# VHH binders against Flagellar brake protein YcgR (ycgR): the designs that were tried, part 52

Target 1, 263 residues: Flagellar brake protein YcgR (ycgR), of Thauera aminoaromatica (c4kar8)
Amino acid sequence: MAELSTPSPASPAPLDGGRGDELEKFTLRGARQILQLLQDLITHRGLITAHTGGGHSFMTAVLKVDEERGRVVLDPSPDPQANRRALAAPRLTCVTQLDGIRIQFPLVGLGEGQDKGRPALFAPLPAEMLRLQRREFYRLQVPLAHELSCLLKAEDLARKPVEVSARVIDIGAGGVAVVVPTGAAEFVIGGTLPACRLALPDGEPIELDLEVRNLNRQTQRNGTEQLRVGLRFAALPRAADTRIQRYIFKTERALNAKARGGL

## First folded at step 19 (VHH)

Design ND1 (from LD83 with L100I)
Fold by ESMFold2, last read:
Structure ND1 (fold): chain B 263 residues (1-263), chain A 121 residues (1-121)
Amino acid sequence: as target 1 above (263 residues)
Amino acid sequence: QVQLVESGGGMVQPGGSLRLSCAASGFTFRTYAMSWVRRAPGKGPEWVSYISPLGGSTDYADSVKGRFTISRDNAKNTLYLQMNSLKPEDTALYYCARDIDLWDSGKFDIWGQGTQVTVSS
């Protein structure tokens, strides 16, 4: 019998659904596909973080898929307050990660009851399940030695064009985070930066459009102010995506080799 | 490497109490449903109690319902059975068992060596 020898790390927080279209290509909606994925969670003993809203969550597992009744059987919490919050919530957002695959799905209509005399939580089968391979949600922390940069085409306070060379501190399939000196440009959450250039080691810079998603100001040790800017790739050509994933994979492999050799 | 070790058995008078423990090692305890199973002299194994992987669901044989309480501490990798109002018919070798299924229990792949419980005057 095939079983997990070690459970997955704690599931990450729910993905932001900023644009449903962006994640649609990874969303399963077929009944057979949903049933199979739920069964895979059972077979591999996947642990699930169920988010109930208000920053609350509890750990659970899918114990059984009841096809005839069209529902899942969930492990209740031993904490009665967690169960009450779950039953009161209009929607649970379930998040898990199994063998490098992130799985996220909503459950609505959660109820309590019994199956074969055993108490459990029940919900109708989800209408959709998000299934992402690790490369599709992972963010690499860029080694400082790589000096990876992104040329931002932004505007100054007077709305005049300015180019800012920003250091990339992390990178993933969906975007980058960069650092710039405070005052180098004006950034607006939701704003777009067209025709920016991301410099990767394996060729010419990639031209791409970026959307500002978050801003965080901080003071460096020497008193210098800087701004962390979270940027989403607005539209990423397949070739650019391939180059970014190759950089991430190569860098992870190099970092893992050093960590294992040093233990 | 995978191991279940029961303890806490002994001799008690009818109406007495005992608390059994089962220490688990070598596997990810919190991802498995667990059961207690007992074997009385001259009898085959009898399922006693079930607990779900995260501890939110429990179940008992009719013969022990209301007297026994199963629990688990997943941080300590330990399964427990609190036995109250013990009867002579509870005399048995008690085993901690790992369920293969998460919900439809009855197939166990790993057992401990057992701890003896004897209830007599």
Scores: ipSAE 0.672, ipTM 0.871, lowest interface PAE 1.0, mean pLDDT 86
Fold by OpenDDE, look of step 21:
Structure ND1 (fold): chain B 263 residues (1-263), chain A 121 residues (1-121)
Amino acid sequence: as target 1 above (263 residues)
Amino acid sequence: QVQLVESGGGMVQPGGSLRLSCAASGFTFRTYAMSWVRRAPGKGPEWVSYISPLGGSTDYADSVKGRFTISRDNAKNTLYLQMNSLKPEDTALYYCARDIDLWDSGKFDIWGQGTQVTVSS
């Protein structure tokens, strides 16, 4: 009677630690940043889907941020049952979009009450807010008015080191596309350009390593040939990523506001 | 064009009821707090009622509390005011107004033309 050793339940595969790190770069934890983003939600009148668990959700909005009390004021559901579920939930997962960017944040410690005699839901300020740019590296088309440049450290045809100042035409969380004069340097797809410098409007250039991912020759209307180089951020410090994301966010907001007829 | 159009006003006897409607257009109605404001003859405007964007929060002036009910249908872009137990003092031109702020009511950026409510024996 061979005791069939019941195979020990396979230890749950370690949650791929890589996904956590990727989300971290999109997570805001600074009090000022959180407050600003909440205020932006108010300003832009963002509707929020609040998930209470068990497949249930309701629509809400941030009505007010009470900085003094460290709380958000939320619009209750017109459905009393939804409010009951929300209040019973140990955590709300709030999901919204602002200018095409998905925003997700938890609320813990939800309560009902009144402010100035008005019923509302209240929660402490979120400890973190996630700004999920779709993995599809939304690439912001850099406005012509923005003089983003990237100093590329490349090689010429003779493999002599050359520095090429390239105009950034689009930027995303994952990289940049730049234009360079044809023949300015030799680029190899898959090649790394070390210690390049990305110039953003908000401060000192960011030093970063770039990987060549795409090369496209473009002829301008004036007959001049340019090389479009798609570059991936090979190694991006967290601080640099934050700056890039901030730039993208601010620029997108401005463009969208302009498109909507806003000043 | 952003517009609010009130309707449902009329003449009613004391103790009667009316339901006012306000049709909103030209903006995302469900994202705005809305209010009713009234102006009686010879008096300044008086705030009557407030409703939050999703309708989960409402507020009323003391003068109408327990008698009036504000509601909204965001699918129809319509604001309502159910008025019960009407009094002569409720006689006014009633305006639908869009609140500038989502929570702190009292400032409005858009108004309708108003609908007349007259409570008279």
Scores: ipSAE 0.880, ipTM 0.953, lowest interface PAE 0.5, mean pLDDT 89
Fold by ESMFold2, last read:
Structure ND1 (fold): chain B 263 residues (1-263), chain A 121 residues (1-121)
Amino acid sequence: as target 1 above (263 residues)
Amino acid sequence: QVQLVESGGGMVQPGGSLRLSCAASGFTFRTYAMSWVRRAPGKGPEWVSYISPLGGSTDYADSVKGRFTISRDNAKNTLYLQMNSLKPEDTALYYCARDIDLWDSGKFDIWGQGTQVTVSS
């Protein structure tokens, strides 16, 4: 892979819970593709975080793909309690990264056993694997100094048009997250905000349609409530996408240079 | 830069015990399966024991099963072999070996100078 690798967190969280249909286009279901990706993990000695539910996980690796028996061989944990949780779980969610590519796949039917006297954990081959390039999952945390904003064309309680200037807190290929004062407008999950304007540092604001994906209330230290609004780009023209990716790239580069100089 | 250094060998009486150590450097130890291999006088190499990269799976040759215990400490980049109930047939030069494969053990790309174990009355 040609992209620089950023160290992964020790226990990366699974992607799900509100992105399922959006991720289908990155989901591999072909048997050959799945076998090849599993072999790539073996060849590159990829370490896997296996999530067992309830916030628990353990480190593992794919030791072998056994095509004849239709199963994967996993390295058991040296911690017996981790193995007990894994065997009790109805599903493992396996998450790993291979040279900047995020890989996620479920394993069901996990069991323990031996292959010619050698103990391991076994599971049938996964029926699907999620494979994401970095740009497809990355969200840049916007520095406050950039004062990035998005003008939202929304409605008030009386269903009258209102414009709200919202601070952008993160941005990625698929959308933005913003904060607004509670009560500035009425937002409905699934609702469309047409003709909003995203202000990037270079050039004129981008006009785009946004869809409300999530709402979270936050209370600040002074007791003031604000609303975090997750917004998806409904359609993103190529020129707009290019400007957003350029902003993300330049900002990352600047932040990485500062971090190296600060260590 | 890649190096494996064995230690802990010596002379013991039959029925005695020894603990071998292997210090690894120059590679990411926890992503490799590891083995112990021995070479008795006048014999070819014999695989002794296997341990998986994260330490959850171990395996032994029939000749040592129940007497030898392989372990690893990935934080210290160290592989161990606890040898109990030693027999004269265990006399050999013992090597720490890095497995090429994660599961189907049998080919090794790096091993050290070895540490001598001699079991004699």
Scores: ipSAE 0.722, ipTM 0.893, lowest interface PAE 0.9, mean pLDDT 87
Fold by OpenDDE, fold request of step 23:
Structure ND1 (fold): chain B 263 residues (1-263), chain A 121 residues (1-121)
Amino acid sequence: as target 1 above (263 residues)
Amino acid sequence: QVQLVESGGGMVQPGGSLRLSCAASGFTFRTYAMSWVRRAPGKGPEWVSYISPLGGSTDYADSVKGRFTISRDNAKNTLYLQMNSLKPEDTALYYCARDIDLWDSGKFDIWGQGTQVTVSS
């Protein structure tokens, strides 16, 4: 009976910097704050996934913060190849979780050396550290069977008001990503779409204002072009927030149950 | 309950080899630095070796450098000490110890009961 090695929990993928404006409020840049957070990682013995690029990562830990030299001491990988990749990488993206909070920070200028005869990896202190509470950044991939939609009130190229029914592909506490046909409307990043309607399975559509945050053109396998639109909830009533959170929670629970073979 | 249990000790001739094991339980082993410490008869405790949580960093006392190798298997919650070229001076009770700090060695909060290593002709 081959002991099915429980797949190591998928190392959380780094958050792409494209969400720069939204992440700014969660980004620490103060030297003291950074030092404190690094010390917290040590105190709580947080293991870190260090991403080296190209889909490669290794596990490490902050062993020490050397304030005098302005550097962090990292635990090398027991895999020499991982260390070589790390040292060759122009930047490491470090990701960890502490008390349900996602922490992400870049390290630049990684080197190997010794401290008091002990081998270690060394890097300058990070210039910034991202601290995210899971709830705010979690995006649920919406099951196709749920058929969530959002009626977007937008404008066409002629600035004529148009209504576009968009499929919701992911949803979080802060917004939704939708897919629309190319040319259905003109979207401007930073623009507000007023009085849109988000359809959830549990009742009447939620009326809300949406802010366009990102636009990505996607070509489907069939050659059809689609536009992925990232939308932020600009003004979400408390009741609407509660409904959205309930939907996310219920859906996650169902997905997890299914994944465990319970369904 | 937090526990460390050493094994693998015994009697060997000078120049012989032993492999010590330490089974850890009751805590998240992979997040702690670990050390071996020994106590020879009539002497105080002597730090022998250090290993970082992920095993990428190791350190040795000068007295054992080049002869001993510390390693760990985090999946098995086990610490190891391979001892080669053993000398009579290596005769001691060997302890597995959990380091309080991840980097600064010398302070330990959990100890095993020890395993006896005797090197004699």
Scores: ipSAE 0.876, ipTM 0.958, lowest interface PAE 0.4, mean pLDDT 90

Design ND1 (from LD83 with L100I)
Fold by OpenDDE, look of step 22:
Structure ND1 (fold): chain B 263 residues (1-263), chain A 121 residues (1-121)
Amino acid sequence: as target 1 above (263 residues)
Amino acid sequence: QVQLVESGGGMVQPGGSLRLSCAASGFTFRTYAMSWVRRAPGKGPEWVSYISPLGGSTDYADSVKGRFTISRDNAKNTLYLQMNSLKPEDTALYYCARDIDLWDSGKFDIWGQGTQVTVSS
């Protein structure tokens, strides 16, 4: 009677996030910590963007943590097609924010069912949760090949409105860093740039308000001076947030695949 | 100010239909589970229906199952209750209520003023 060694549940693939070593500092792996963070999401009523792959995502929430069964209860999408995609996906990448901190975690083994007669999605507790504090917001370094740009509506020294096309060098859930030529516009820390346009590769530019958070003059190797402007998303439409998150995840995945020797 | 305002109640004949609405204000509506509760004359409050924050999960009391449909429009901050095949027993003041818990129903922290539904021949 050969004891069928129940295959040890495949360790959830590490969060496809950036360079493994840097992210480890921000990765929670302790069961208690994970449970607490999930409970905090419930308490603070955090909405989650769940990425199913293929450029698809849906909004969900952790409705309940079932500690006894070692599972999370998720709010299904009102869109049946989204739920089908979620169930077909080998892994969900969940992204949310709590108190300005980006939280990311994978869910593997998603299923549908009922609890007390209520339909829900169920998944085993995540093995890890990434908590990125604002100051350390994992900002995706934008590949040069993507040519992300942001049209900034700013003012010059004479307080005349000027539009500056800025290259996006990094992007995160909370904002972007851009580079502009020195003297292109006057930026004030804490100032708001209204109705700016962020261009992503996947569609029409996103209109958004940006708050200037940091200014850093940089001299390039060629001697050219540039101004790096750190910008926070001041008002980000939900649809825009979803697109930005999708772009980040897609790009991170591609970069990681390339780093692993994937064509 | 946090507020719920019900509307759409009225008098209908048995077998008729009504659609109740609840307008929410003063809070992030899309992050809360919502319920309908009713109170018939001389009776205690009865939970009628539940809907999750995103609307993907719904639940109904056995007394209304198959006849009532709860829905929400988060863009409009509005909760709905479609009531079909109404019975005299459905006569009650209907309240929109905000659930304290996202999943476990039965506790509410905010109520509307209610809308009267009367089913009478």
Scores: ipSAE 0.886, ipTM 0.955, lowest interface PAE 0.5, mean pLDDT 89
Fold by OpenDDE, fold request of step 23:
Structure ND1 (fold): chain B 263 residues (1-263), chain A 121 residues (1-121)
Amino acid sequence: as target 1 above (263 residues)
Amino acid sequence: QVQLVESGGGMVQPGGSLRLSCAASGFTFRTYAMSWVRRAPGKGPEWVSYISPLGGSTDYADSVKGRFTISRDNAKNTLYLQMNSLKPEDTALYYCARDIDLWDSGKFDIWGQGTQVTVSS
């Protein structure tokens, strides 16, 4: 019976500095907000995965928030080795989920101690807590019937400007995935495509800048090769963001209604 | 239905040992702190021991410290109390209880039916 080694949960990639600005919108820094969110974790009995680095993690929980002392009380691991690693780590990355929202926060200055003779781990209150709504990371699979397209302003292999009409296959608050014919343009990961046009079913196309985030060559069943391009919204006007969110919401609602037999 | 069911009680001589078990059902066991509470004849309830959700923190009443050990198996939804060096004063009905709060509440919302422990020569 081969012990299926459960793949060690990949250490959350350090939040790359360039994502810093986008993540700032979802980062709580207010003392009251942080305290409330920690209290919510207690109330909802949220279990936390604490990452110590090096691919190691352990399960914990916030047992108490001590506002007077400005600290959190954490449940130690039943594994002494995990606790030793935690105490040796300069920083813990704590990850949990509450009501479908991913919560991530750092803890620094972890120590072991006792409260009235009861052993626990203690850390100062986090300076920041990241609250990521799934909706922000959720990518809606675009129904084929909607025929969403994005006009990409790119360059060919000769660095000549070309416009490529790409089909949008998924869309989220942070970007789109598109498919293009192989050889239609040259894409570079990290490159910016300026003044592209996203066509939604409602209204005029949205002009936006796109950043290439990933490239994946796919062979279709018919043997045709296509390039899937993952694109991030580099600069999205507020009005455009609202339109995109509205489209996603409306489409999700329609898909759910259909799944329930209402259509 | 939320339920706690104790087992493992019995009669033992002074200096003997018993291991109590409590089977939990109807709730997410691993997210709750758990306690043992006992009631001796003619006395009120006495808190005996506490264990945190993941089992990394334990606590004991002074009367049982060094003799009793609380533990849990979250995969089996089971709470345990190992009792060593039993004394006549340990004679009581022992209850498994779910703590309302995760830390130092001393309040419980769910109780088992209890298991009788009798220490008598």
Scores: ipSAE 0.888, ipTM 0.957, lowest interface PAE 0.4, mean pLDDT 89

